# Ledger of designs, part 52: VH-VL binders against q9hc84r5073to5261

Target 1, 189 residues: q9hc84r5073to5261
Amino acid sequence: CICSMWGGSHYSTFDGTSYTFRGNCTYVLMREIHARFGNLSLYLDNHYCTASATAAAARCPRALSIHYKSMDIVLTVTMVHGKEEGLILFDQIPVSSGFSKNGVLVSVLGTTTMRVDIPALGVSVTFNGQVFQARLPYSLFHNNTEGQCGTCTNNQRDDCLQRDGTTAASCKDMAKTWLVPDSRKDGCW
Key: E = the ipSAE of ESMFold2; O = the ipSAE of OpenDDE; V2 = 0.75 times the mean of E and O plus 0.25 times the DockQ between their complexes.

## First folded at step 25 (VH-VL; framework fv_emapalumab)

Design b6 (at its last look DockQ between E and O 0.05; V2 from the best seeds 0.00; counts 0 for: pae E 6.4 > 2, placed apart)
Fold by OpenDDE, look of step 25:
Structure b6 (fold): chain C 189 residues (1-189), chain A 120 residues (1-120), chain B 111 residues (1-111)
Amino acid sequence: as target 1 above (189 residues)
Amino acid sequence: EVQLLESGGGLVQPGGSLRLSCAASGFTFSDYSMSWVRQAPGKGLEWVSAISGRGGYTYYADSVKGRFTISRDNSKNTLYLQMNSLRAEDTAVYYCAKWDYGDYVGFDYWGQGTLVTVSS
Amino acid sequence: NFMLTQPHSVSESPGKTVTISCTRSSGSIASYYVQWYQQRPGSSPTTVIYEDNQRPSGVPDRFSGSIDSSSNSASLTISGLKTEDEADYYCQSYDSSNYVVFGGGTKLTVL
């Protein structure tokens, strides 16, 4: 099952349904319906601000968050000396390419393309601020995912599964239901 | 029905101060971010400032930063704009605008505006 | 910061279709929602399009919005133009800091 987003707004679900969504908040890209493999979940935060920076004071880039077991990995892009660079936070601590901990491997390709691998699960996630791709083995995750990436069932008819368990007429309509409420972000509640 | 009523506009000398108010009704005031948007005579719309629903976050246009202060009293359903060190270029109709509920920054309701004239 | 550029004016006859463009100077047009506001003479702005292509209740389906990533622009299209559509139209968007920007506005004249 491969879920992807490109252009900052174009999505392709695990089962290949394409749709556009231009959200401004944090959304559940995918999560396990039943926690079987470390309770894996992916989030896209469209305005990732550090504790020292507010939305009013600094630009907040998009961030892709990966939750696996007790680990939190954040992939984002930051400006360093006027150049964009990938920033990977492992449990809120910046780490360098090649870092690994508890079965999770992180790497940076080039300057901005970040990659997270979970070899034990055959999971790979890439993100560069505008494009992400999540690869999950069907054998492990089929019929056990929900979120903006839809279900992993090899059936496009059930891809637009909303948070409340109903199926939307379009995946665009579905996408907004996966909002993660955050009162710190205007309009994101 | 959503209503936004601006007040406090008037004539003020350069360097002077003025405080605008916007009385809101018809919705849960504290649940929505609010903005001030101004329009100089015969000109376009210019965003001035915004404040989050609970007032924890404020945003300012570069043109007013350091001079204007946005605030709100949710107990009174009122939005404020304290304008200090006013300049001639601040002359405009000032609209209060409600942020729409959702995952974007946009306005769904506008007040009728109050005119601020900065002139010697 | 970024800018949104609109044509100063457009004109068309009743019944025809008109399109107003809004070009973003920096950042992807597709990354942040675009809104459109209508302002008739002597009146406050009203929202005619939100979230790129959504119409508020009460706005005729003659109004539509679109995004073109290739040109990094948004467009407001008004079909079946009516005299009542004569107004100034503003596009609006924001950046990652929630800095709000309006386009310069477009005066639509119905001939």
Scores: ipSAE 0.170, ipTM 0.743, lowest interface PAE 2.1, mean pLDDT 93
Fold by ESMFold2, look of step 25:
Parts: C-alpha cells; sequence; structure tokens
Structure b6 (fold): chain C 189 residues (1-189), chain A 120 residues (1-120), chain B 111 residues (1-111)
C-alpha cells in the first residue's frame, strides 16, 4: 500500500486513486481503524507556523506528523543560515540523521528529504516539505486504514472513505472530512 | 504587486534554439511552482511545462518532451525555458504563469507573453 | 490523454445568462479541480473561477462555476451579461500524471 502527495495538492491513495485537494489545515492522512500496531497515525499540517516563521506569513511550511505508540515525530523544513533544511522533532526535541528510539529510525537524505522507518511493521515514510510517500505492507494493514490516503483494500470503490464511515462520490469531497480541528487556525474546525 | 515579464522571443529557423526568460517580482518566487503556457496565433491555450518551487520536479507536455527544458534560478527570481529543435508548430506567444497556493490548483498570474516565430 | 471539450462560440444579449460547458473525455471530472480563465482580445488570460466554484478577489459574483458528475462536465455561468464580458473562456483541469489540460476555448459574443 503506497500513498503519496506531490505538488502540495496531488494525492494518490493506498489503492491508487488519484485526486486533487487543497486544504490549509491539518488533515488525517492515515490512521488505523482498529488499533493493532501501536495506533499508527499520519497527519499533514499544511500551514505549520512555528516561532521560526512569522505568524502573519502568507505561507508557512508543511509538516508531516507520525504518531506511533507514545511517540510523536514531526517532519518539517526550516531555514538554516539562508538555506532550506529538513527538521525532525522526536517527542518535541530536534534530532539528527541516524537517531533511533523504541523501534523508530529517522534519517535525512540530502538536505531536505526526511525518512522515518518502523522496521517491525515494514513501514517507511518520506517527506521533503512538498512531497510525501508512505509505504505500508498490505499484509499487515489490509482493511485497517482510513484518512486522505484511503483504504488499503485492493479496491478503489471504497477508497473515498469519509470520517463518518461512508464513501464519498469523489475523493476531493472525502479529503475535507479528515480535518483535524485546530482552534489556533482560522477556518480549521 | 505580482509581475511576470517574459523575454527572449524572436524569429528562428526550424531546428534552431531559443531561451526564454521570465523575471518575477512581488512574491516569494521559491514558494511557487511556475509554468509556461503557449498560444499559437488565433488558437487556444496549450500548457507547455511546469517546475516546482525548489526545481526538483519538472513536467512537460508530450509535444515538447525531449526538446524543451524548464529551469529556474531562485536567487535571481527568474524562470527559463530552453527550446531546442524548434518546429513551425512551436510558433506561439509564450506566457509565464504563476501557480496559486497548492502548486497544481491553478494559475493566478500571467505575464504579457513573448512571441516565438519559427519560420524558414 | 484526455480532452476538455467546449463549444466553439456562444452568443447572448446583455442582461441575460450564458452557460459554457466543459466536458471531460476520460476520467472523472469530479476527481480533479477545474479552473476557468477569461482572455480579452490582446490581453493575457485572467482567472475567473478556481477550485471548481471559487472566485478570486475582484471577480463579480455573476460569474459562477459548477461540476456535474453525471454528465462528466464543468460549467461556467455568467449572469447579467455585460459588453465587457465579451472574451474567450478556457476551462482547465488535470490528470493523474500531473499534466495540465486546457479546453479548446469558447468565444463569448455579447450581442
Amino acid sequence: as target 1 above (189 residues)
Amino acid sequence: EVQLLESGGGLVQPGGSLRLSCAASGFTFSDYSMSWVRQAPGKGLEWVSAISGRGGYTYYADSVKGRFTISRDNSKNTLYLQMNSLRAEDTAVYYCAKWDYGDYVGFDYWGQGTLVTVSS
Amino acid sequence: NFMLTQPHSVSESPGKTVTISCTRSSGSIASYYVQWYQQRPGSSPTTVIYEDNQRPSGVPDRFSGSIDSSSNSASLTISGLKTEDEADYYCQSYDSSNYVVFGGGTKLTVL
């Protein structure tokens, strides 16, 4: 099962359904329907405004968040001495390439591409601030994913699964139902 | 205010080359994908090429793939189109266009265009 | 490898309403955003509708966009036609390979 987003708005689901979606909030990319593997969840924050970015900025960078067991990993980009670099926060603490903890490995490929591996689950996630890819084994996650990345069912008919458990006619419409409410952001409720 | 200014058009023989430039101002250039769109005289719009804000991803219409190369210099706020092996069918006004938020949502600003004429 | 088909021309009197269709030949129109551009003679295109049905600032609310999944088409509707609306109009969408496709264009004549 491979889910990807590129260009900031082009998505391909785990089962290969393609759609466009532009959202300025945090959305559930993937979460387990039934907790089997440490409650693995992936989120995309399309407007991640930190102390390093002005709160009034027209565009803040994207951040991809991974929740697994009790761990919280944030992948984003930041400016370091005039150049854009990847920034990985492991439980709110910046970490470097090669860091590992509790079965989660992080690495940086080049200057901006960040990778998280969970070898026990065969899970791999990459993100460079504009493009992500999440790879989940079908054998472990079949019939147990929901979010903007759709279902992992080998069936595109149920790919546009909404938060309420119903299937939308288009995945554009499905994608907005996966909003994560955030009272700190205008229009993200 | 957002401004896009194309240059480098002109008269070229078939098989020749040209390099188009687009000078951008009024926005953070490296945050946005850019595109070239052309319009043959009396005809409709045709998408030519696109490039991501960092320059890591490029896209080409089938009609120009292998002949045209899109690039950008973010330190100079400039978009380029290298056009090689030009054909009569490439005769058009070439527009520089800025993508709006989300890279592939749509074009919100267009330049005035630069005319490329391919004729013997 | 898909096409967006528009009527070549449409005409209507001032004050009336016109609808310009944009039919997608393959793949679902509902899966990808549709934009509409206006191009007046001698001018560069400008956006009148983005993301299916949204208007940029400065575009009058008499311009509206819609999607019809059953006919696999998008529509641009212009009500209260004015002589200044006389222009060429293009729809635009995407495929799964990130290719950008424009419709063939529709010449609107305000009689």
Scores: ipSAE 0.066, ipTM 0.670, lowest interface PAE 6.4, mean pLDDT 86
ESMFold2 (binder alone), look of step 25: mean pLDDT 94; pTM 0.956

Design b7 (at its last look DockQ between E and O 0.14; V2 from the best seeds 0.00; counts 0 for: pae E 12.5 > 2, placed apart)
Fold by ESMFold2, look of step 25:
Structure b7 (fold): chain C 189 residues (1-189), chain A 120 residues (1-120), chain B 111 residues (1-111)
Amino acid sequence: as target 1 above (189 residues)
Amino acid sequence: EVQLLESGGGLVQPGGSLRLSCAASGFTFSDYWMSWVRQAPGKGLEWVSAISGRGDYTYYADSVKGRFTISRDNSKNTLYLQMNSLRAEDTAVYYCAKWDYGDYVGFDYWGQGTLVTVSS
Amino acid sequence: NFMLTQPHSVSESPGKTVTISCTRSSGSIASYYVQWYQQRPGSSPTTVIYEDNQRPSGVPDRFSGSIDSSSNSASLTISGLKTEDEADYYCQSYDSSNYVVFGGGTKLTVL
């Protein structure tokens, strides 16, 4: 099961459904329906991306958050001497490439590409501030994912699963329902 | 109606400097990323630089990094390109290009271009 | 960095179909949208395809775009060629650092 986002707005779900979504709040990319593997959750925070121009293929600051067990890992980029560099916050503390704690391994590849591995689950997530890819094994996560990345069911017809448990006619409409509650307080729309 | 009008091109010596301007109208300038794209005579298009709507993020092609500076003045609806340490290879028509709004991804409007010639 | 490689020139008779290829040298062609621009002599570029296969309003439906992940390429197809289609055509995409990259351009000659 592989989910990706690129160009700031183009998504491919775990089962391969493509759609475009340009909301600029914080959204659930993936979470477990039933918490079986440490309540793994992925969030994309777009609140620094204003309307159309910043949501285009050009950069605006984004943060990918990973929640696993009691840990919070935030992947983002920052400007250092006029150049973007990856910044990884592990439980709100900046960490360097090669850091590991409680079964989570964190790496920075080059200057902006960040990677998180959870080997016990066969999970890997990469993010460079604009593009992410999340890989989850079907054997562990089948029928137990929801969010903008859809379901991991090998069936594209159920990919547009909304927060209320119903399937939308389009995944663009589904994606709106995965707004993180209260994220509108960050000044997004 | 969206309009982009470049100015400031001309003849300059190698190692010299030049400042390009692009006057924008017909849209809310501060909402949109802007770019410079150049085209050497008889050659193809080459992206030069981009700047975010608020001006807080800038990007440059490797061929111009450290020599060119993109900027904008949103109160004047004007995009700028400061070009320093000019080389003969910088000779080109320089286009101002508007980034898309909404669901587009790419450049939806281009200016007429302004010619920069670097020669002694 | 990566390159977008286009044929230098193509030619075909009016009424026929031509396809212009755009091959990405590294990374996946599907990672970012591909745009196609038309440039007539003495004019600035105009968009004929955006987001891989979408046409702006006013662009005839005989222009179409496609992506082929197996060859790592994009294609612009122009059917029912008209003499007014004679122009230079450029593909454009992005790298992982959001640099904008244009193909080298293809001169289309309508015989």
Scores: ipSAE 0.007, ipTM 0.470, lowest interface PAE 12.5, mean pLDDT 83
Fold by OpenDDE, look of step 25:
Structure b7 (fold): chain C 189 residues (1-189), chain A 120 residues (1-120), chain B 111 residues (1-111)
Amino acid sequence: as target 1 above (189 residues)
Amino acid sequence: EVQLLESGGGLVQPGGSLRLSCAASGFTFSDYWMSWVRQAPGKGLEWVSAISGRGDYTYYADSVKGRFTISRDNSKNTLYLQMNSLRAEDTAVYYCAKWDYGDYVGFDYWGQGTLVTVSS
Amino acid sequence: NFMLTQPHSVSESPGKTVTISCTRSSGSIASYYVQWYQQRPGSSPTTVIYEDNQRPSGVPDRFSGSIDSSSNSASLTISGLKTEDEADYYCQSYDSSNYVVFGGGTKLTVL
């Protein structure tokens, strides 16, 4: 199962359904319906601000968050000496490429392409601030995912599963239902 | 039923000030971003300003930045636009517009507008 | 900032189909939702399309919106044109800073 986002707004679900979505808040990209493998979840924060800023006011970069077991990995981009660079936070601590802990490996390719690997699960996630890709083994995660990435069932008919368990007419409509309420971000509730 | 009622428009001299109000009803006012959009006579729509639900953030078009101030009183379900240093080119019907959803920039409801005329 | 460019005017006979284009000058048209507003003479604008292709309740299904990434444009299509459709139509979008921009407007005349 491969889920991807490119151009900042184009999505392809695990089962290959394409749709466009442009939100300003944080959304569930995928999560396990049943916590079988570390309760894996992925989130996209469209405005990742370190200083309690709302989504609309600050020029905050996008951030992809990976939650695995008790670990929290944040992939984002930052400006260093006028150049954009990948920033990886492992449990809120900046780490360098090659860092590994508790079966999770992080790396940076080039200057901005960040990668998270969970070898035990065969999971890989990449992010560079604009392009996202998540690879999950079908054998482990099939029919046990929900979110903007869909259900990973090899069936496009059930890809547009909304938070309330109903299927939307389009995945675009589905996407906004996966909003993560955040009182810190005005308008994101 | 959503209603937006603008008031406060009128005739003002260049360099003068005016304060517009927009009374909102039919929805949870504090949950939505609000905007002012204006339309000069015989011209198109121009976005003027926006304010977040809680009022924490404000945005302005370059044409009004430094002169206009958007604010809101959620206890009164009212949106305001303080206009200072008015110019002839500010002459327009000013619409109060409700944002559709909190995370999208689009308007789902508009008021009937209030006319502001800046003239000597 | 960016601009949205619309044709000045379009005209068509009742019952026919008309399309109004809205071209974005910079940034991807697909990365930021496009809205369409109808404004009849002497009236305030009303929303006819939101989020590129969604219709508010009360808007007939003969109104539709689409996005074309190849031309970096949005389109409003009105099928089965009726006399009451005669109005000015505005496209609207935004950028990453939530700076809102309207198109110049298109006057639709029903012949």
Scores: ipSAE 0.023, ipTM 0.633, lowest interface PAE 5.5, mean pLDDT 92
ESMFold2 (binder alone), look of step 25: mean pLDDT 95; pTM 0.958

Design b8 (at its last read DockQ between E and O 0.78; V2 from the best seeds 0.00; counts 0 for: pae O 4.0 > 2)
Fold by OpenDDE, fold request of step 26:
Structure b8 (fold): chain C 189 residues (1-189), chain A 120 residues (1-120), chain B 111 residues (1-111)
Amino acid sequence: as target 1 above (189 residues)
Amino acid sequence: EVQLLESGGGLVQPGGSLRLSCAASGFTFSDYWMSWVRQAPGKGLEWVSAISGSGDYTYYADSVKGRFTISRDNSKNTLYLQMNSLRAEDTAVYYCAKWDYGDYVGFDYWGQGTLVTVSS
Amino acid sequence: NFMLTQPHSVSESPGKTVTISCTRSSGSIASYYVQWYQQRPGSSPTTVIYEDNQRPSGVPDRFSGSIDSSSNSASLTISGLKTEDEADYYCQSYDSSNYVVFGGGTKLTVL
């Protein structure tokens, strides 16, 4: 099961359904319906503001967050010496490429492509601030995912599963239902 | 204020090459996908190519694949289009266009365009 | 790939309402956002509708967009037509391969 997002708006679900969606909030990309493997979940924050970003009056980048067991991994981009580079936070602590802890491995390819691997699960997630890709083994995650990445069932008919358990006519309509309410962000309710 | 300024257009013979440039200002250039869109005289808009902010991803219309190369220099806030093996049907005004995904999806800013004429 | 088909031209008198259709040849019109661009003679295109039915700041509320899944089409509607609305209008969308497609364009003449 491979889910992808390009340009911040072009999605392809685990089962290959493509759609576009744009939001300004945080959304559930994928979560386990039943917590079987560390209650894995992926989120996309479309407006991840750090103290440095706000101070510079710069546009806040997107951030992809991975929740696995008790671990929280954030992938985002930052400006360093006038150049954009990947920033990985592991439990709120910046870490470098090659860092590993409790079965999770993080790496950076080039300057901005961040990768998170969970070898025990065969899970890999990549993000460079604009492009997201998650690879989940069907053998482990089939029929147990929901979110903007849809279901992992080899059935495109059920990909547009909404938060309330119903299936939308389009995945574009489905996508907005996966908003994560955040009172700190205007309009994110 | 966002500005996109194309340059490099001109007259070229079939089979020739030309390199277009687009100077961008007024926004964080590296954060946005950029595209080239062309318009033949008296015709409609045709998407040519797109490139991601970092330059890691490029896309091309079938009509230009293998002949055109899109690139960017973020340190110079400049977008490029290398056009090789030019054909008469490549004659068009070439627009540099900014792709927005923050405020909305789509091309939110366009340059004034630069004319490329391919003729013998 | 897919195509977006628009009428070549439409015309209407000032104050009236005109609708320009944009029909998608393959894939669902509802799956991918549709944008509309206005291009006046001698000028670069500007966005009048994005994400199917949203108006950018500065675009009059006379402009509206809609999607019809049954006909797999998008529509641009301009009410209270003004002479300044005379222009070429292009719909635009994309597919799963990030292939961008523009419609053939519609010339709107204000009579």
Scores: ipSAE 0.569, ipTM 0.861, lowest interface PAE 0.9, mean pLDDT 94
Fold by ESMFold2, look of step 25:
Structure b8 (fold): chain C 189 residues (1-189), chain A 120 residues (1-120), chain B 111 residues (1-111)
Amino acid sequence: as target 1 above (189 residues)
Amino acid sequence: EVQLLESGGGLVQPGGSLRLSCAASGFTFSDYWMSWVRQAPGKGLEWVSAISGSGDYTYYADSVKGRFTISRDNSKNTLYLQMNSLRAEDTAVYYCAKWDYGDYVGFDYWGQGTLVTVSS
Amino acid sequence: NFMLTQPHSVSESPGKTVTISCTRSSGSIASYYVQWYQQRPGSSPTTVIYEDNQRPSGVPDRFSGSIDSSSNSASLTISGLKTEDEADYYCQSYDSSNYVVFGGGTKLTVL
């Protein structure tokens, strides 16, 4: 099961359904329907503002968040000496390539591409600020994913599953329903 | 004010090569996808290629794949199109276009275009 | 690849309303954003509608966009037609591989 997004708006679901969606809020990319594997959840924040990034830029960068057990891993980009570089926050603390804790491995590929592996689950996630890819083994996650990445069922007919449990006519319409409410951001509730 | 200024068009023989440039100003160039779009004389618009803000991802229309290469130099705020193995069918005005809000959704600004003529 | 089919030309009198259609040949029109571009003679294109039905700043509210899933088409509607609206209009969307596709264009004549 492979889910990807590129260009900020082009999605391919775990079952291969493609669609476009553009939003400026935080959205659920994937979460477990039933918490079997540490309640794994992936979020995309399209307007991520940290103290380290906000003062230097006209707009805030995208961030990909991974929640697993009690851990919170944030993947984003920042400007260092006029160049984009990957920034990985593990429980709000910046970490370097090669860091590992509680079964989660973090690495940086080149300057901006960040990777998180959870070997016990066969899960890998990559993100470089504009493109992400999430790999989940079908054997563990089938029938147990929801979000903008759809279901992992080998069936595209149920891919556009909305937050309310109904199937939308298009996955573009489905994707809107996976908004994470945030009263601090205009129009994100 | 966003400005896109194409240059490098001209007359070239079939099988020849030509390099187009697009000078960008008025926005943070490296944050945005860019595209080339062409228009043959008296014809409609045809998308040619796209490149991500970093330059790491490129896309090409089937009609130019393997012959054209899109690139960018973010230190010079310049987009390029290297056109090789040119054919008469490549004759067109070539536009530089900027993507909306950095996302690969639609074009919000277009240049004035530069004419490429391929004839023997 | 799929096609976006537009009428070759449309005509209408000033003050009236015109609608330009854009029909998608395969895949759902509702799955992918549609943009509309205006091109006046001798000029480069400009955006009049993006993301199906949104207007850029500076585009008059008499321009509107819509999606009809039943006919698998998008429409550009121009009300209160003015002589300066005389131009070529192109719709644009994406195929499943994220390639950009334009419609064939519609010449609008204001009588």
Scores: ipSAE 0.438, ipTM 0.801, lowest interface PAE 3.5, mean pLDDT 88
ESMFold2 (binder alone), look of step 25: mean pLDDT 93; pTM 0.948
OpenDDE, look of step 25: ipSAE 0.023; ipTM 0.674
ESMFold2, fold request of step 26: ipSAE 0.357, 0.007, 0.007; ipTM 0.765, 0.529, 0.450
ESMFold2 (binder alone), fold request of step 26: mean pLDDT 95, 95, 95; pTM 0.962, 0.962, 0.962
OpenDDE, fold request of step 26: ipSAE 0.056, 0.250; ipTM 0.692, 0.764
ESMFold2, last read: ipSAE 0.343, 0.260, 0.346; ipTM 0.763, 0.722, 0.765
ESMFold2 (binder alone), last read: mean pLDDT 95, 95, 95; pTM 0.960, 0.962, 0.962
OpenDDE, last read: ipSAE 0.024, 0.025, 0.008; ipTM 0.671, 0.646, 0.570

